# VH-VL binders against Protein cereblon (ohgt): the designs that were tried, part 9

Target 1, 230 residues: Protein cereblon (ohgt), of Drosophila ananassae (Fruit fly) (b3m1f2r157to386)
Amino acid sequence: LSRVPGVDYLEHILFPGEVLPFMIDGSLFDDEMPGLDGLIFGVGFPLMQPPEDNPHKLYGVTCQVYEKGESGRQLVFYKSRALQRIVINCDDIQGPPQYIARNPTSKCFSKVKILPEYFLPEPLKCVDMGSMSRFRDIPSMRDKYRRYQLSSTPWPADACQEYAYEEIVERARKKLEIHKIDTMPRCPIQLSFWLVRNLHLTEKMMRLTFLTDSVNTRLQLIGSTLKEES
Short names: E, the ipSAE of ESMFold2; O, the ipSAE of OpenDDE; V2, 0.75 times the mean of E and O plus 0.25 times the DockQ between their complexes.

## First folded at step 1 (VH-VL)

Design t0 (framework fv_temelimab)
Fold by ESMFold2-Fast, scan of step 1:
Structure t0 (fold): chain C 230 residues (1-230), chain A 121 residues (1-121), chain B 106 residues (1-106)
Amino acid sequence: as target 1 above (230 residues)
Amino acid sequence: QVQLVQSGAEVKKPGSSVKVSCKASGYTFTDYYMHWVRQAPGQGLEWIGAINPSGGSTAYNQKFKGRATITADKSTSTAYMELSSLRSEDTAVYYCARSYYDSSGYYFDYWGQGTLVTVSS
Amino acid sequence: QIQLTQSPSSLSASVGDRVTITCSASQSISYMYWYQQKPGKAPKAWIYAASSLQSGVPSRFSGSGSGTDYTLTISSLQPEDFATYYCQQYNSYPLTFGGGTKVEIK
């Protein structure tokens, strides 16, 4: 995105899917935008410490307004939802320094980079029976392959399932209230963010789960916090 | 069972307007955005705009701004798209489609069957 | 406006062939979506968030990509797969679609 309006930074990390209600002077966006709902704006988090070699990097989310209500001539209540993780170069922020100063009436704009969400729908298996299928096609290995298929040697199922998507979901269900479980998303990308929003994670774990571009890694990090033993 | 049912085909003269309806069932109408997309014969898909039925807020493709008006009636769970000042180039099948506003669920998961609007003199 | 360039515009393939369709965005985006449309019917959601298959979509379909370049692959084409496929971005308004790729029988 090349010219995204900014609203005050948050002291806490906001993940995609979270609702951000706010009240703002309606004229702030009407001057720059056509004044209709569906407005996309950026929110930054100062809790995300930038790398030492890039001290002007700020992480955040894009939010989209989905409902609007007026309380007075200039005061508007908005309901918005965080959509995408972003990174901002602080040097690209245009407008008054009140963006950093937490002033909801300040006008600030910036170029933002939308961060990708990578997901492997079938996690890499610890042990893959498919690798043995090549022996079926080699005459000298065919007897060994048949013998292997008849083997009662147990697969290390626990190790293979340790970070599987289904196991993480089941562990989460055991820790969450029924009414929250009823709202659990089916999409793994949404689920990874939903789990962060609904589980008690440490500040360090919140940062790690936000910073990763890998949905599988985010789910594994979450899964590790659901275990009682290391 | 989610279903979007659109009004029947229309034949209009240049300069007139058309209003297409899309009746939603099987879900809470106000929890999802409703979008309008058109497809001219033998051509691709083109987004017209969207409405949030809860608040009535709209967004439009600049190409259609001033000609297209999208509305929603919560009491009947029906969305409408009105296109004015019709030209022959507006001959197309018009679709409604719903979306949720979560980042990975924000796509057109259910579509109406389409309404053919023919503009000819 | 984010422009999506889809290639090829059409292709002819035989049952059992591997088919790859590409979609290139004029700007970096986080999510690409794919729709399947058969003649005379409405589009169907097919792949969302670049790589996730919609419920009911056969496993021979896959999506991949990030940034500006995305692909839809059919590992072994079946008769029911002959259709037009469209990519779509949901990164910014106005929402835009690719020009479509028509997959035809040889």
Scores: ipSAE 0.000, ipTM 0.432, lowest interface PAE 16.4, mean pLDDT 73

Design tA1 (framework fv_temelimab)
Fold by ESMFold2-Fast, scan of step 1:
Structure tA1 (fold): chain C 230 residues (1-230), chain A 126 residues (1-126), chain B 106 residues (1-106)
Amino acid sequence: as target 1 above (230 residues)
Amino acid sequence: QVQLVQSGAEVKKPGSSVKVSCKASGYTFTDYYMHWVRQAPGQGLEWIGAINPSGGSTAYNQKFKGRATITADKSTSTAYMELSSLRSEDTAVYYCARDTYELPLFGSGTYYFDYWGQGTLVTVSS
Amino acid sequence: QIQLTQSPSSLSASVGDRVTITCSASQSISYMYWYQQKPGKAPKAWIYAASSLQSGVPSRFSGSGSGTDYTLTISSLQPEDFATYYCQQYNSYPLTFGGGTKVEIK
């Protein structure tokens, strides 16, 4: 059962990088207001569970207007792009939730907290095998190296998180069209959101990938979804 | 604002080649993929292939791979589609179409052909 | 390859009628796209991502569907709606179109 005709609730989550088009009646602008060029506004997702079970908060994104067009005498068409994940304070919302996409028409927006994107420069990688591998070639240390390898079984699968990145990219390439692959960003933060935007994820996975502040965790969640393919 | 202007109609002999052009204006040419689609008289639409003008990467419908070559000239904002070894069955209107990324108000982002050229009629006859 | 089957291939209806065009994919896809083509003209983007109307498309048009079955509906047919409508998938290469549905106004 959807609250919006003909759409799934899952599809209302916007990730950074996605385009949000909207139209406004130009007559709503009084006092010779300029266009909305470059305007940054917030969009909330009421379907997402509030953080820490706090009913006064909504997850969402900031969007920035980057293009406008005239459509008819009083209609103005805008394109905006989602930039950052946010938490919106519901107590400060000036208008009804059904007008979320029209927030730019309000002169007073709610307070928002920009959510950080944490990326470890060295994402979870193979346990420090480098310090142990050099023992392989030292006769007195070969037994220690072998014991380390055996005691860490399944060591490669449990510890070699850095190899997961290449595996994720290769699995994504097999699933995505060539023209989409050419737009794949090299920055891990942007890549994590790009993958969510271009892969068909379950409702649970989309929520989990949106809610995590860890880029490394987001990429791991995406990777787990790609491994479901048979 | 955005316009895709294609070259004029062509009449070709079987076994020859044809090269159709599509000149883009009103936007940054390298920011959008360009696709080629054909339509035989009274028939439906058939996808030929696409190019990323920025990097030059291409994708082809296997049916046309080896016969179709899609290229782009960034300096003139022009995309080209060359089809070799022409047959009478290749008689069609050939369209270029711009590929844009959009997010609907409800749903994840996706690509579609937002602007189309006016079409180029290629007639292959003996 | 993903095959798209449109029905009906053609229809005639009176001004003011509700018209529904169906497009069925041979396998599940995320979105369907619709293009309007008038005689002698290039196709125009009409509906994208199953249900989003392209700028300038009248509100009497709507799109719906998911998985393998998608529809385009015109709530109150107008003379300017005379055209052929094509569905398209963008789920995998090669990109494919339906056979088209020709709408004739009585």
Scores: ipSAE 0.000, ipTM 0.413, lowest interface PAE 17.3, mean pLDDT 72

Design tA10 (framework fv_temelimab)
Fold by ESMFold2-Fast, scan of step 1:
Structure tA10 (fold): chain C 230 residues (1-230), chain A 124 residues (1-124), chain B 106 residues (1-106)
Amino acid sequence: as target 1 above (230 residues)
Amino acid sequence: QVQLVQSGAEVKKPGSSVKVSCKASGYTFTDYYMHWVRQAPGQGLEWIGAINPSGGSTAYNQKFKGRATITADKSTSTAYMELSSLRSEDTAVYYCARGHEIPFYSGSTYFDYWGQGTLVTVSS
Amino acid sequence: QIQLTQSPSSLSASVGDRVTITCSASQSISYMYWYQQKPGKAPKAWIYAASSLQSGVPSRFSGSGSGTDYTLTISSLQPEDFATYYCQQYNSYPLTFGGGTKVEIK
């Protein structure tokens, strides 16, 4: 896995597709302010429990700067977009995480692992092996079963037919404003992140939906929230 | 805190079956997968299979499918591995091991605690 | 299945020596896991996620690597480090281990 420059901390969970705006004041740097156009950087979430109980690992996302503008004499504003869920390994983090939102410092280069997004379409167009089909019935092994099916299918993952989550979509339509519904994606992977971004989920549900590598599980978790009456 | 205690050594004849137990303590039994791994004399470690104690779901290495049966008893926090149609090449130390997995995230899973091992000798 | 190849299969070193054990996977994996096994004992979790030390593991141990190649290093070998070390992958089923590296202190 490639290293990304620096790591910044965010007090809340950021999902793929979200915009993270930030401003840099040149006075915050002893040397000249670096050029950040197209920069990919890591953003960690200290509020998430560290993977494997390791304080030097953080759940997070990669963000890429896509817009730059002047916002004053010494201020430059940037817009970045979250792209992928990651686990960040940063040996430079030795104390309590620093909460530096909106200001990348680039003080360390962290090794990151990009977390996969597994999706199992129905009806199945993937090979179903006897030994591996048992993994489908074990929730914590479901992602490995999906990985196996996708890696052994004659079709690339992106060629699999879209699974119709009409039930979840219909429930979401009843809770969301019309202008938001018009932007709802049809791709299940993007839909799972879009729903988290546009529904007001509890902190517990946001953590659970972020932690899963399974798009189907993420959608089911969201669906369970939408099923609640009252 | 966490402890996995296995049943004692067994001597079996070819064609018979053996059932090894693994009693867990010091954690919530249903929160972790229980795996079975064997080590034959002069050989390395070989994965047999796993069980999710909360639902009873199992997974097996294809090499052992049809001969190995893994079960769990939630009331006693005990996992079992039964191997049938024993042959001399099944002579090995059999270990149970706890697989840790963050709920809904499998990338960090590994065997963080192991039982002491059960020697199964198949001879005739 | 993912095949893991460890090298060397065995080595002898003096107390205080730096020891490096390698593990090569037949395909790219996210993280490697290492176990220490002493004669007559069960394996113990030693290094997880390529570089993270299990609680209680001395700081002289370190792990590194990515993709297909991973290493376990002992910076200053001690008598209690006599053991066989195994690497393991958890990327795909069936789960597989390396053949082991036996470390003997002369």
Scores: ipSAE 0.000, ipTM 0.397, lowest interface PAE 19.5, mean pLDDT 74

Design tA14 (framework fv_temelimab; at its last look DockQ between E and O 0.05; V2 from the best seeds 0.00; counts 0 for: pae O 14.5 > 2, placed apart)
Fold by ESMFold2-Fast, scan of step 1:
Structure tA14 (fold): chain C 230 residues (1-230), chain A 127 residues (1-127), chain B 106 residues (1-106)
Amino acid sequence: as target 1 above (230 residues)
Amino acid sequence: QVQLVQSGAEVKKPGSSVKVSCKASGYTFTDYYMHWVRQAPGQGLEWIGAINPSGGSTAYNQKFKGRATITADKSTSTAYMELSSLRSEDTAVYYCAREGTYTLPLWGSGEYYMDVWGQGTLVTVSS
Amino acid sequence: QIQLTQSPSSLSASVGDRVTITCSASQSISYMYWYQQKPGKAPKAWIYAASSLQSGVPSRFSGSGSGTDYTLTISSLQPEDFATYYCQQYNSYPLTFGGGTKVEIK
């Protein structure tokens, strides 16, 4: 694989769902071009520093080739899509690292850890404790009321409103063009990445949203940005 | 070609420790994570933890953290799992399993599942 | 911890039957993995990345699913398919397995 046309991806974080096109010059092969349909490869972000400033970690994404185009000039165009966030231990990299794709014969590869995407289907809601207030006044039920208070700790009303899934979506719709809104995914995991890809976030915010394993936290970070600007 | 050969069955007293070995052959030992999984008689599979033999980094199931210690010896291509403070509930077949890593010709390779398993080691805890 | 629930826990079927087993995760995951275990033997890798068959696995097996629900299907059960099947997730640590589905001869 050759360098991807353009250099912007070397300065930016690729999020799951993002398209990464690249080109291979077929004249570089003595034999017929190897088939790359469905090929999965990794892309690292060597300019991104981890929160703990650990020099042995390299964050990135896996990408899979989904479309092949061809040129009569022996140039073959491919399109790939980022799938999963990964972390690479730099000691596991085999061969000299390059930012983007390798020649298929270069044999550069590494063991990676796939980063999880945690999602709580029903995020914490602002809980009205009024329904349990009757137990507060009964001496034998005070322990039950206290356990209820501890287990049902409400978030501040403003924080709950800012985080609300539907509110975040609605605020995002006001900042996005109609044609982009039509492509908005329904899955919260995919939506969290889609929002990062389609909103103009600062590099710091992109880094924070990439590094969190919690989809709920990622949505909250995005929501805080939308609230601040709205 | 790829094989994982485990140590033989052991009978231990409650409160003691057991150390099970898993010798790898037919591949580059340091290129693959090694997992440990147990199965009590008639029960399902339970993940204990894993090690990256190249760096020695480990991950543990919190249920076993503090009692299980996973190590690897590069010179002998052998992984070990030591379980301390044994109880009767620890009676099980203990398996080592290699985490298969699909090769990505470009920037990396992904972890996906336990593709090769050892034959298992029966550990019986009885007084 | 991601909890995996398999259904049914056991089933009886005849050679030639279509068998379907389901694995439900307590939260959305990217991919499910399946293992086959015969009595007295170690588990064998069977299906990875939800739908890809391990080398040597017969084409009558298939996997499907996304999000929280995943399925393993055997289109025409053969005698060698009688085993216990386990699903597994690698979306987060600790790695977890389903309770297993025992496929018994009728």
Scores: ipSAE 0.006, ipTM 0.415, lowest interface PAE 10.3, mean pLDDT 73
Fold by ESMFold2, look of step 2:
Structure tA14 (fold): chain C 230 residues (1-230), chain A 127 residues (1-127), chain B 106 residues (1-106)
Amino acid sequence: as target 1 above (230 residues)
Amino acid sequence: QVQLVQSGAEVKKPGSSVKVSCKASGYTFTDYYMHWVRQAPGQGLEWIGAINPSGGSTAYNQKFKGRATITADKSTSTAYMELSSLRSEDTAVYYCAREGTYTLPLWGSGEYYMDVWGQGTLVTVSS
Amino acid sequence: QIQLTQSPSSLSASVGDRVTITCSASQSISYMYWYQQKPGKAPKAWIYAASSLQSGVPSRFSGSGSGTDYTLTISSLQPEDFATYYCQQYNSYPLTFGGGTKVEIK
């Protein structure tokens, strides 16, 4: 589990890669907290339905402030970007977690679990996409299976350049405006979040895609939405 | 349930001042920034400024800085906008508007999208 | 200060037509907001964060765009959609609005 300071709440779901802008009263800054540049903080989604086995589970993302925007004299504008999906036990939250927007001391902390991003190579060629045991016996898949089970980072560098879900890409190109398509990632992990961000999904589908750790399943869910529309 | 009720129309002479009130109900007043926007007859919308009612911190459009004063009274859940040195060009409908929350931003953070608007207050400045 | 240019300034279209309103910013912004205003009424929040519909907004409305170029689209114009639509930016102070696009239905 990782420790993340500055947990707050968002009524709706924010996916990795999305921008979260906010404005804060800069009169609250002091020598210990002169600004928020580079701050990594957590954002929880209290209206997401948690799994039944953990009734105080809070899903969310980490965000990092990357830009101080143009702002008023006392009110300071910042932009942050969602990085990783997380889950929090609400009893682990130390301090007032709705504090960062009004009191930027960053003295609120929680233990968080960073959710993995599982991606299996060549998902269209697998006979049983839910079975991982077959990949242990296949030499070309052995190293990739080992990376899969060890992956706790949002985007393993090796996996990003090697994999595509071409049928979903082509259906997305038909639905999306051309200027959005110009920014479409090739990496399946990044693509799955980008597609959720740029497509019009139902609230139920957004929750379902957020809760899956399998990039393959997430892409297939997104693909089913595109076929239903066409 | 959420409502912003503004004070009544005013007729003023050039050089005088006007103070428009905006009473909020149905939500926690100090959790949301309040904006002021005006609209001259037949014209578009023009932002005047905003206030964080919790501590009174403000931001102003430079066009109005020096003439506009935005305040808030937490005990009555009422925001005020005072405009001094009135000119005939200041004839407009003045709106208060609550800063909203939506899918992306933090609730109660400084977001310039305005989800609930007052009914407007016509201020007429004439000789 | 960021200037927003809306196009067209007015339009007239028939019920059922697809209508597109554009808003161009003088510099890149993160999100565009849209308001609907009917005559004699206060503006109403319509589209936030470029593409998200406010509660109660019909699904025939959509928003899109990024950077400097944003659009509001009505897929099948209805009589109740006549209004003036304003875009708004919040990338910097002062907040600015586009000049408005008046939509009239024949």
Scores: ipSAE 0.006, ipTM 0.506, lowest interface PAE 9.4, mean pLDDT 73
Fold by OpenDDE, look of step 2:
Structure tA14 (fold): chain C 230 residues (1-230), chain A 127 residues (1-127), chain B 106 residues (1-106)
Amino acid sequence: as target 1 above (230 residues)
Amino acid sequence: QVQLVQSGAEVKKPGSSVKVSCKASGYTFTDYYMHWVRQAPGQGLEWIGAINPSGGSTAYNQKFKGRATITADKSTSTAYMELSSLRSEDTAVYYCAREGTYTLPLWGSGEYYMDVWGQGTLVTVSS
Amino acid sequence: QIQLTQSPSSLSASVGDRVTITCSASQSISYMYWYQQKPGKAPKAWIYAASSLQSGVPSRFSGSGSGTDYTLTISSLQPEDFATYYCQQYNSYPLTFGGGTKVEIK
């Protein structure tokens, strides 16, 4: 893939939810397709080092085209949105390995695995909460109930921390006030990816976050970064 | 306060053209896409197109087959929607709507939705 | 284009009722938004990113869903909630809206 002038996305990790401009050779796509709008394609990160336990893996995201623009040199400008994290076994790749690494004429394909999004919405263990139990099913008191549950449930501290991301959200909110951003996604999955894009994390932290399948753990990682900067 | 103020109601003959304006205030005009959506009487919402005021790139619903033209004037923070070859079916309230951006533009953007709407402009096409 | 089908097209409910509106997409989508519109007024942003409430939206509103199926729920309907609600996708151009669901007073 080619970049738009002044912008190089291929050198960076892309996260689900990001909107990205690409210059793509139209010949890479099937001419029989009714249109390119809505087309889903994979973007790999060849410069991203895989974990030691996963050699010969290529990580990436699926992207969907939702806008097309004309460009010169027989390339087409596409505005796309990243959708899902994926992993590819390099041994399964058919075609030149430089399929998306600054070689728009190369064609290849592979089986891909969509990476899971693990989210623990609440502690797994319930204790007698006494008078607080009446708030369990009240939407306005749900968070209060959960916070109390976390503090009163005899869980290891590290386990409880996985469920306590409200503090992380608050720290993020404070940091983003500088940029006049006062709105964040409420969905933890979306939030975890949204925060990565808005908090200017290091490349190392971005890779670590990308490779993390647990939403709770991603938020913790992001939170740790906020603490270090404060 | 972010506001979008549209031009007044229009009555047009079939075959003519109409140009609706949308003046933005309370924010940086060039930082947000502007959409145009219409609603026929008693009907749902229909997307017409959008413009990036920064650079002037546009997207259109192909349903309008080139009849719609969206423009933006950065100097006045005003977006325009012109619809030509008007038909009776084009009778509707036309809305401009800002595409909200809550993501830093460093590596791309996240969620986009129409977070602020104009008050609407009624366009009536009748012989 | 992506078709969005809302159900029901209209419903009658009483204050205090639980109301659920569904939006079904012709294909899998990841970006769903909801708008509230009252008669003679412009639509208002209501829910973004499927489940995030716009500023000022009461907590009795909630959004959920993934893939092809999304829902907007009002836990306890209030007088000010009687309106028409629209879902909208932003996965691909052209952007499309559902047909709307009119919530009327019984």
Scores: ipSAE 0.000, ipTM 0.486, lowest interface PAE 14.5, mean pLDDT 80
ESMFold2 (binder alone), look of step 2: mean pLDDT 90; pTM 0.927

